# Ledger of designs, part 28: VHH binders against Dopamine receptor-interacting protein 1 (Dorip1)

Target 1, 310 residues: Dopamine receptor-interacting protein 1 (Dorip1), of Mus musculus (Mouse) (q4kl13)
Amino acid sequence: MKTLFEEIKASIKNNYNQDRSFWRPVLPWGGVFTIKAGRKAVSCTPLYVEIRLKNTCTIDGFLMLLYVILNENESFPRELSLHFGREFVDCFLYLMDTYSFTTVKLLWIWDKMEKQQYKSEVHKASLVIDLFGNEHDNFTKNLENLMSTIQGSYCSNWHCPTRVQEDQQRTISINPPQEIPHGNLIRLAVDELFCSKIELCEERGCGGLREFSQRVFCHGAPPFVVLNMQHWKPEDLAYVPYYLDLSDHKYLLEGATLFNKEEHHYSAAFQIDGHWMHYDGLRNVNLILLNKPPEFLLLSSLVYIRATEK
Key: E = the ipSAE of ESMFold2; O = the ipSAE of ESMFold2 at other seeds; V2 = 0.75 times the mean of E and O plus 0.25 times the DockQ between their complexes.

## First folded at step 14 (VHH; framework vhh_7pa5_2)

Design j1 (from i5 with N105D; at its last look DockQ between E and O 0.72; V2 from the best seeds 0.00; counts 0 for: pae E 8.1 > 2)
Fold by ESMFold2 at other seeds, look of step 14:
Structure j1 (fold): chain B 310 residues (1-310), chain A 122 residues (1-122)
Amino acid sequence: as target 1 above (310 residues)
Amino acid sequence: QVQLVESGGGMVQPGGSLRLSCAASGFTFSERAMSWVRRAPGKGPEWVSTISKSGGSTSYADSVKGRFTISRDNAKNTLYLQMNSLKPEDTALYYCARDLLEWMDLPYFDKWGQGTQVTVSS
């Protein structure tokens, strides 16, 4: 009867904010899906009786975050159904709530990834799917219907050979400011990407002023935004903003994904009712309530949700 | 509470016909694809046929193609399997199953009935 989200929330109340684990694994790393009665087993190539998943940490953290986001606001399942499809969202929630974790990973792989995004091979009557790589290639790259943005610019010189320019980005990747030693570096990087500005035209011999429009979401402001942080160093991450203004909307920090270079392994952190949790699918005890907000020293991505305003 | 109840099984001579029914309750039948799966004595489950939620798309195992017809009545929440030209090898316990992930071609049957016995002999 209780959803997985309700069970997690109940676990938070019972632990009095002490750093304690949830009592069963959620989205364990990898997985095996047994085909009980295959529709195309005869003469279909390749022939297999099970599907084995390896190196799934490149999607597991984001799948966990997506589950939390879908439960954060009653309107988000409907809104996100416009981008992911109604069948996907309904099945995703059902499979998560029935602890069918390998199946939910297959839902992502087969419905949202193209075959060239992963390696697969039949070995000893098992289809082996290997998600070795990074979170961008295996997850956030597939969010273009949600994350695409565009920024136009116009030069004041009517004779400029590149007078009208457009820059479309399919994901949101922010880079550290190059020459700014102090301040809220993440906010500055976001503003550099999104805010309108006027600069001297870079076209040689032009001499005009180039006006950049505000960067806007191609398909409307999404319920959540993922900022890819691939080039940031720990010293640049002293301050992670709890809110951002993006394209005339306020967004609140929901969580992050983390990357351990030594283990080549991803994990995630997120908050539920103001309580921070850490998720790591490789661990037997893989969902832990934290005493305080995490230190984002190994940051891979930041995830923000659109604020509900009255 | 999801319930799938099969009926219409029985004893039939080779070459005979049977029509199986499956009464569904506890979910929105018209929003789910459905399948028939059978289990012969001493063997594992064998997929027989699948029908899309609208009824507009059907598929069959090679062993039954041309002899069996799957259909559904979404107003009556009922799935059917018309079985003609029955052979001894069709002898099995026939299950009605909810095919949750038919739309992405992953054979995941999340709910099953108790089955109805079909015996073809003599």
Scores: ipSAE 0.528, ipTM 0.824, lowest interface PAE 2.2, mean pLDDT 86
Fold by ESMFold2, look of step 14:
Structure j1 (fold): chain B 310 residues (1-310), chain A 122 residues (1-122)
Amino acid sequence: as target 1 above (310 residues)
Amino acid sequence: QVQLVESGGGMVQPGGSLRLSCAASGFTFSERAMSWVRRAPGKGPEWVSTISKSGGSTSYADSVKGRFTISRDNAKNTLYLQMNSLKPEDTALYYCARDLLEWMDLPYFDKWGQGTQVTVSS
């Protein structure tokens, strides 16, 4: 029996139409889970016979990307099990490969999200879980054990009240450069966050120079990174780099999530063996092979995978 | 191919005991939680008991708590259900089931055996 990933790869290989769809739906928006009697979920909640999921696009694109990433390299399931937990990774892959898509969304909601991250209510004997909101709040915020970084700094003024400081970030959010755009804005923004720098100390009356060390990952260089790009405008996105250098490791562009503000809807694009695909859970045909890399000016996040060391 | 084969059922008088076994193959038994589920005549499936992959955590439906004991032998790939003080309402077809989402408290059983009949009558 072929895994879902093997079926997608076979579809790419046998494609006479470069924009041909994968006819079997993958991670359709929303979902319904029928409750089987007798478990704690039935005994601990108001009486209902099903769980309905709404507005799941805030997690669907990243769940699809996570599936692709886990299949890109034989070592990644083992490495990512250290961060997500072995049971999660094994269950996630099994549920995706058996097309149990509503169940894999419940896996994320119950195992990785806290109750305050979503709304739920009982409606006509159904528990309705509504993931309306933001990909960052519903997905990337829960990657902190993977994405956490720290950067230390030191002021040259021996008498500075805050001479030694550190800054820890739990996600990777990059901001557009404030100057008129020159060259590769995304690479410049990444360097501003990660590279060492020297600037005037902001402590009132200090007058010293504060030296920032290179920002490093708290738990080592992860198999993939997510760049949250909440403050970027389409005019700032003329170029998306195919690779980045992060903490002495090379990272390669794997994919992106996209946000349509008018529809309040997320989709995703990613590549498998150099072939780009587009995923949109709201479409009847929700996974298609693209003829060329996407030109998406609606970026929400960029996803890069760690290159295998020589 | 995943296989679950139940055995040990039979006819017993009220107050009697039975021990059910379930032989598992086709998957890594020690890495999965397992459950017993029963189907009484004319009724839908009813969860009976669950045991964690290590055997360190067990849970039971209220109707069987204190009378039934779930256990497993990971070296033999075998799940057990010791049933004591049996009552007529325990009459059912008993299935062992692979419990994929036990650690999430979700009732999801992706594979079932063929079942073994337990009949409790005067």
Scores: ipSAE 0.012, ipTM 0.416, lowest interface PAE 8.1, mean pLDDT 82
ESMFold2 (binder alone), look of step 14: mean pLDDT 82; pTM 0.819

Design j2 (from i5 with K111Y; at its last look DockQ between E and O 0.23; V2 from the best seeds 0.00; counts 0 for: pae E 13.9 > 2)
Fold by ESMFold2 at other seeds, look of step 14:
Structure j2 (fold): chain B 310 residues (1-310), chain A 122 residues (1-122)
Amino acid sequence: as target 1 above (310 residues)
Amino acid sequence: QVQLVESGGGMVQPGGSLRLSCAASGFTFSERAMSWVRRAPGKGPEWVSTISKSGGSTSYADSVKGRFTISRDNAKNTLYLQMNSLKPEDTALYYCARDLLEWMNLPYFDYWGQGTQVTVSS
């Protein structure tokens, strides 16, 4: 039957004046899963017969982005299976394409999150899982084996107590440059993290020069990367680059997650065939076609995909 | 067009045996775990047994352990349930179900057959 991705693309093509939303809700906030004949309902203590999810906006945007990413390149399902597992990727795509959205969220929670990452309790034979928190704790923390990088450095002072260092990062968290130059602050911050460089050694009393090699991905360049933008203010975001060079690979802007502090609520924006969409699981009309690229003034994360090699 | 067709039900005396079959089509049978679920008159569904996609892992409800054996033939796209030492409480409509998320212990049955009736009485 027609996939959800095919339906979204058809909606984009048939909306010449960009005044249509996608007519089906996608990944609605929260959800209820009824256990009809489950082993846990019969054998578990405490007993429950349904699972209720609340505050799922901390994973919904990234789940939507993951679905788009997996459908944009025919090789990405196979590549991402190496990191997520084949059964996860196959079931994720199937469940999204059959509109089994609460079950998609359960797939993430049960297969990718540890029990300590969320709160749960049984109330009136219902297991209630509460994903209140932030996107890092509930989603991007679980991408560490995909996002891990390493950078080596060497100090010119032979007597430096930390002459040879290796710095391993499990996520990509960038800080705004302290100087506020004209231009693309995000590209400068990414280059500061990834590019080779020579700096004055920061070891107390050393005085040598420390040479940093290029930062590289521990498990190879992934199909997509996530930049944590929590420390960036709206005034720092005048220029969001449409491409980045990361460890000898070019990455293209795929989308972003957005955080509304007043509502304590996440949403997402992403591209399909050059057309920007906005997703918000809390709204009844929760996937809409934008007439222009979104304003990235409420950024939580930026998502870039690896460009096709030419 | 996923299709699951159960057969092999019937009437049997207490202590008797039956072998249920489920013919599967419309999907790659060897890539899916499968389950048997039963529904007695006036009762909700009861999970009976599950088998992994390879057949290497099986599990059973406490009420049928030692009496029932689940198996599969991936070359013939067929699921089986051997039912021995049948009791009147085994009387139910037995469904073959595709168990999409068996590998993560989430009981999600996305497709069910029409069921085959098993009646155990004197």
Scores: ipSAE 0.202, ipTM 0.655, lowest interface PAE 5.0, mean pLDDT 84
Fold by ESMFold2, look of step 14:
Structure j2 (fold): chain B 310 residues (1-310), chain A 122 residues (1-122)
Amino acid sequence: as target 1 above (310 residues)
Amino acid sequence: QVQLVESGGGMVQPGGSLRLSCAASGFTFSERAMSWVRRAPGKGPEWVSTISKSGGSTSYADSVKGRFTISRDNAKNTLYLQMNSLKPEDTALYYCARDLLEWMNLPYFDYWGQGTQVTVSS
């Protein structure tokens, strides 16, 4: 006997069967969600018969990567549920597994984004939601409880006006190191952000030494971390480390998001079953095997997963 | 493990009343909109009513408006449907469903129970 859910699901599905992989769900760019007839409600928005999403590349790569991460380890759905909520993780996996592609984007917009983060308007009987913008505002910013870190510091000068400081960041942004023109710049930038250090105090007239503790995650070591790479030039990226040591845990490179400046378009690269794949929601074949570094694409983010050690 | 268990169905004469209950477990009930859906013999599913997570917004199909009242008790994890002035066409298997897309006024239910039978006949 067919369940009510199966019947409702059939009425919601998109017509883009070519967007699906034969062995994994793969998100297309944009989407149209058709409203089923026969439902009437008191709504906070005008009545409409469909929802149309456009410019969704600012979330698509990360949604694909989140799906890959959640399937990487049997414990990750439980662990990430502590940060995202069990209902979100369950719904996300269900919608991805059933190829409900526009609906999973609506889940992200509804559950994780604020109204101010996107533009929406009603045209006749359609609600149009436009995610034009940047990937960090539309996705990474909404992970801030997961990625939150704190680093304390104190100055050796007892009379320093800012003697004890705490620096809390809700995302992990790394900048190219000053004065080091080549080499392992990403590792150096990560160490500059996370490792303990001693530097001259920057308070005017102080002259003391400021000691920084190791930066730590506010909610424990997460299953994955995202490094925001917004100020990096292609020449700075000669070496992308396959692992990082963060807060006494080893993290392994899982993927990256990429940006094409000329198209103002995001894509992603990640591993599936040990093979690097390039995901680009604008292509008819939107998931392809990656056999060489992508040309003419800027690194937007790096994604690392916690090793299952211990 | 999400579980929804409907109860309170039965046989009643036209014009009578019944109150359906749905016990929810395995999820944070107060964070989700809930719906009642019914399936008459030989027919497809028909949406009946939806209630927002707080209970502050309710909606009804035209066929039941004014006769049915949806409510919830978030402290008891229970959804209710008060059914008054029942008609033979209300005869159906009634399901309690978790409504993922209530904010968009769309019938997308990810979990539902086995249902409770309501029969309205002379």
Scores: ipSAE 0.000, ipTM 0.224, lowest interface PAE 13.9, mean pLDDT 77
ESMFold2 (binder alone), look of step 14: mean pLDDT 82; pTM 0.822

Design j3 (from i5 with T50D; at its last look DockQ between E and O 0.47; V2 from the best seeds 0.00; counts 0 for: pae E 5.4 > 2)
Fold by ESMFold2 at other seeds, look of step 14:
Structure j3 (fold): chain B 310 residues (1-310), chain A 122 residues (1-122)
Amino acid sequence: as target 1 above (310 residues)
Amino acid sequence: QVQLVESGGGMVQPGGSLRLSCAASGFTFSERAMSWVRRAPGKGPEWVSDISKSGGSTSYADSVKGRFTISRDNAKNTLYLQMNSLKPEDTALYYCARDLLEWMNLPYFDKWGQGTQVTVSS
C-alpha cells in the first residue's frame, strides 16, 4: 500500500511543467469527525454525535511538517517515539497515510494539548473545538520534552547576589539582535542564545563579568528543532541559513511556518528531496510544488532537522 | 490486506449464552486494541466493548456490563466475546473492529468485519 509521502514524492517526479500541485487535499482547515458507534470517549453531557474543528491552522502546518520529518529518515519514528510516545507516532503516521485528517488533529488535541489551551462546547449535538490562537500556544508549547534547553552562568564577582544562575527554556524563541548588525541576523541571534559568551553582569551594583556556558538540550539533540520567530520583521530576514550548529550538532533547514496577519492564517513551506512545497489548509489545492525556495517575508517559525552523522 | 472475520452467531433463547470469535489477519494483532460493535435492526451502530492490545484493560457499554466478557488470544490472532444472560434487546449484527485510538478514548474504528448475526427470541 502506498503511503501519502510516497504519493507526494511521485507527484514531484511526475511534474510536467504545467501542473505543480498535488492532486489530493491534505489536512484541510477545520474538519468534522462523525461518531459512528458512540462510546463515551469525550463528553456525555450534553451528548453529541460529531466533533467539529474550527481554526485549526494553528496546528495544521506543524502537523504537515511533522509528517514530512517522520518520513525523512528511517530512524526518526523510533527516536521521536521516545519523546511523543510510540502509540502517538504509530497512530499519527497511520492516520496521515489513510487520509483521516480530522482524526489526526484530534490525536494532537487530546494527546498533546491541555484542556485550557482550547475552547470547546457542545452545540446542537456537535462538540465544537476551536483552536483560535497562535501556533506557539497550540503546538510548539507542547514540545517541551523535545525542545527544552538549559544554560548555566556564573559571575566573576564572588559577592554577586545571583552569582550562579541557570536558565531553562522550554521552547526556542529567538529575537532580532539589539545592535545594528551585519550579515546573517538569524545565525547571530541563534549564536547569542546558544553559544558560550562573557558579558558584563547585569545585576545592579555588581560590576563583574558573567560567563555563560553553551546552551544544551535537556533531553539530547532532537531529530528536529523549531525556532520561534514571532518578533522578526521582513527587513530582518534577508537571509535564512540552510545550516545551523546547535549544541554541537549540525541541523539543516527543513521548512517554515508563515503567518498572514490580514487573514489571521498560518501556512507552511517545506522541502522534500531538495524540492520546496507550500501547504495552506484553506486552499482547495492546498499542497503545491514551488519553483524556488519560498520568500520568508511572513515568517512565524523555522524548522531544522538534525543532519545524519557520517 | 487487513481481514476481520466474525463467527459464532446464531439463534438463542432469552437467558442463554453465546460466544463470538473474530479471526484477524493482515496486521500485527497484538499491537492493536479491538472492539465489538453491534447494529440492531433499524438502528445505527452501538459500541459494546473494547480491549487493550495486551488484554490488560477492558471496557463495556452499560447495557452489557456483567453479562458480556471480551477477551483475546494474541498467539492465535483471535478476539472473543462471551455473551451470557442474553436478552431480546441483544439481537443485532455483531462486528469486530480495530479500535485504533482506544488508548485515548476516541471512538475511531478503522477496520471492520462483515459481522455475525445474533438473534435472541422466545
Scores: ipSAE 0.311, ipTM 0.718, lowest interface PAE 4.1, mean pLDDT 85
Fold by ESMFold2, look of step 14:
Structure j3 (fold): chain B 310 residues (1-310), chain A 122 residues (1-122)
Amino acid sequence: as target 1 above (310 residues)
Amino acid sequence: QVQLVESGGGMVQPGGSLRLSCAASGFTFSERAMSWVRRAPGKGPEWVSDISKSGGSTSYADSVKGRFTISRDNAKNTLYLQMNSLKPEDTALYYCARDLLEWMNLPYFDKWGQGTQVTVSS
């Protein structure tokens, strides 16, 4: 059987001067899963249990990106199995390749999300799961095992009340610089978070200098990272860097998620073999090959993939 | 590639017993949960039983609980269903199925066998 990834790659090879859609829908917004008599039974007289998913765009773009990432490098399924679990990765790939898209979303919801992260109610034998919210609450928050970082600091003042500090972050959220220096604002914001530095200690009455070590990943450099861009305005996004240096590893731009505030809707863009595609589960034609990189005016998140060591 | 082959079906009188076998090949059997599913004449599929990949957890439909026993031999790549105290309503085509999402309690069977017929009649 030809995988979904192989079909997408084949559609890229048949490129035209105009954008070309992929010939079948992928991860349509929402979804319905019919269960006859629940998990433990498939009966002669079916007892229908329906699971209905609403507002799934908060996970759909990232699920698509995860599928692409797992197919980019032969080692990534093995590496990501250490973080997500082998059963999850194997089932995820199989379900995507068999077009079982509602089931893929259920896999994420039930295996990776905690119950309080979403609303669910039962109405007339239908379980309704509502993922209304944002991508951080519904997806990237659950990547803490991959993206947790820590940075230590030390104040030169022997008597500083907080002389030794550690700052641990569960996700990677960068903030735009308050002043606009020369150069790439995104790269500068990443450096502010990750690079070693020396600053005046902000402890009251201290007057010492605080040395920050390089920020490092708590569980090693992951196959991919996600930068939360929720505080960034279009005017701050003149340049999105092709690569970043994070904790002595080079990361390459794989894609992005986009947020349309008027529709309260997420979409995604990503690269396959150097060609950009746009994904939007709400549209009838939901996967489009682009002839140039998308404009990143509505950026929600940036996704970078770890480069292969030389 | 992946094959599931059921055997052990046949005709039996009410109250009798049969043991079904399912030979699995083309995948790592010990890494997958398995199920038995049956289809009576003119009816839709009915889940009968499942078993975890290690064999340590089993579950049964209410209609067969206490009469049927699922087991597996991971060294022989074989799934079994011991059926005792058979009734006419147990007459069905019995399928061995790979249960991809047993650990999530979702009935999603990604591979099926051809089935073996069980007929219970006087």
Scores: ipSAE 0.127, ipTM 0.590, lowest interface PAE 5.4, mean pLDDT 83
ESMFold2 (binder alone), look of step 14: mean pLDDT 81; pTM 0.817

Design j4 (from i5 with M104L N105D; at its last look DockQ between E and O 0.23; V2 from the best seeds 0.00; counts 0 for: pae O 10.6 > 2, SAP .68 > .668, placed apart)
Fold by ESMFold2, look of step 14:
Structure j4 (fold): chain B 310 residues (1-310), chain A 122 residues (1-122)
Amino acid sequence: as target 1 above (310 residues)
Amino acid sequence: QVQLVESGGGMVQPGGSLRLSCAASGFTFSERAMSWVRRAPGKGPEWVSTISKSGGSTSYADSVKGRFTISRDNAKNTLYLQMNSLKPEDTALYYCARDLLEWLDLPYFDKWGQGTQVTVSS
């Protein structure tokens, strides 16, 4: 009857700082899927009777975030169906709401990943799928039709051989500034990527000035965006902006994924109605209500959602 | 909530025919693929046949191909299995099942009926 999201929200409301222990495990690391009938799985030869998943932390945090995002606004399932497909979104929500977590991961792997993105082998009548790697290769790389942006530029030299250029990016890649001034380095890096600018033309022998237009989303402003932060150092992260202006839309910080290099392990944090949660699929209690916003020193990705008009 | 009710089973001699029905409720039947699965005495579940949500695509286990025909009536929320040329090895409890991930060809049957018994004997 109650969705998983409704149960999480109810536990937050019942928690006037009394009770943090009643949440069921969500998206546990790994998983085993038992094939109940003899029809073989399409993606594998030879025949097997179960599928075992390993090292799934590279998708688990983002799957949890996607679930939260889809429940954040009544219109987002419909909007995201344009990018993910209606069958994917409907099955994803159903499987999450019925606690079929290994099957949710298989839905992602089979519907959204190419076979070369993961390792698999059949061992003793079990198909073993190993998602060892990183979140880009296993998750955010598959969001290119959602995250694609384009920025046009032109050179003031009418005779420049490359006078009109386009720069398309399939993900939102930002670089830390080389200089470390006081201020919001993340917002500065985002503005450098998205805002219009003028710089010296790089074409040999040209000598003109190249004007870059504002960067825009190729398929319209998405319900959420992902910023890859894996190359940012803790000292660069003194200030994480709680909102961004992207392509004439306001985006609000929804959550983050975190990466522990020593464990080679991902976790996630996200907010529901201003309350921060931490998710870690390896822990016995893997969804925890936080007393305050999380520390972002282990930041891997930032996730922002499109603000609703009031 | 979701309910699948099989009927039409019974005893029949080898070479005979039966038609199984499955009445579905509690979900949008026309938007879901459906399967028949059977369990012979002392054996595990065996997939029999699958039909796409529109009815335009069907598939069958080799053991029943050419003898069984799966069909659906989306206006009546009913799944059918026409079973011809029945053999003793077709004796089993037959289940109607919702095939949630048929479009990925992943064998995930998330809802099952109680089953209807088919017995083929001399």
Scores: ipSAE 0.515, ipTM 0.821, lowest interface PAE 2.2, mean pLDDT 85
Fold by ESMFold2 at other seeds, look of step 14:
Structure j4 (fold): chain B 310 residues (1-310), chain A 122 residues (1-122)
Amino acid sequence: as target 1 above (310 residues)
Amino acid sequence: QVQLVESGGGMVQPGGSLRLSCAASGFTFSERAMSWVRRAPGKGPEWVSTISKSGGSTSYADSVKGRFTISRDNAKNTLYLQMNSLKPEDTALYYCARDLLEWLDLPYFDKWGQGTQVTVSS
């Protein structure tokens, strides 16, 4: 039997024969799970007969991307299991490959999110779970220690009150450079976060020079990273780099999430073997092969995968 | 490597009894809910019964309730299904499975055995 990934790849090959869409919806927005006789949720009060999910676009694009990433290299499921747990990775792949899309969203909600991160309510014998919010809160913050980094610094002034500092981050958020109004702003912002540097000490009255070490991944270079781009405007995105060096490892652009502010809705774009696809859970045909790379004008996040050594 | 091995199937006449066993290895059996699932000829899989990791909570499909009893021995890493008052419609391959989402009452099983055949006919 073909996995979902194998079916998507086969669809890409056949698109030159007229069909530019995948024949079956994947990860449709929202979802309904009906509780069947014999395995009732006896511990739930009040009693309900179904679980309804809404506003799931805050996780759907990233769940699709995670599935693609796990299939990019045969070693990635094992590597990602070190961060997410083997049971989660095995269950996630199984549910995606059996088209159990509402169930995979429930897996994410209960295994990776805390209950205070979402709203839930029983309404007319349904448990309604509402994921309204943003992708960072509902997905990127819940990637365990995958993207954890640390950067140390010290000031040359022996009497600086904060002479030795460490900065640890669990996510990667980059901001448009304020010093440079144009150029490859994304690469510059990544370098500002990761590269070693020497700056004037910001401690008032100190006057020393602060030396920052290179920022490094606490658990080695992960199979993928997510760059949170919350502060970026379309004019800042004239160039999206197809590769980055992160802590001396080469990363390749895998995809992006996009945010439509008018609809308050996320979608995603990603590539498989150089072919770009667009995913939008609100559409009847929600996985479409693009005839060219996307323009990234509505960018919310960038996703990069670790390059294979050659 | 996770392994589940079912045994105890066979031919039995209507009204008879059988006891199925499932030997588990390669994981911490006492920390996992377990289920029995069956597949009748020409049909898809049907959930039969689930038991919590401690054995303190059990559930059954309506078609077997009162006739089948699920149990486990965590010291021996073994799951059991006692089947009484067997009917011809109970004829199926019976599988034991790890039930990852038992606490959600969701039909997800991440590992399966090879199955043991139960045939009920005169």
Scores: ipSAE 0.000, ipTM 0.236, lowest interface PAE 10.6, mean pLDDT 82
ESMFold2 (binder alone), look of step 14: mean pLDDT 81; pTM 0.817

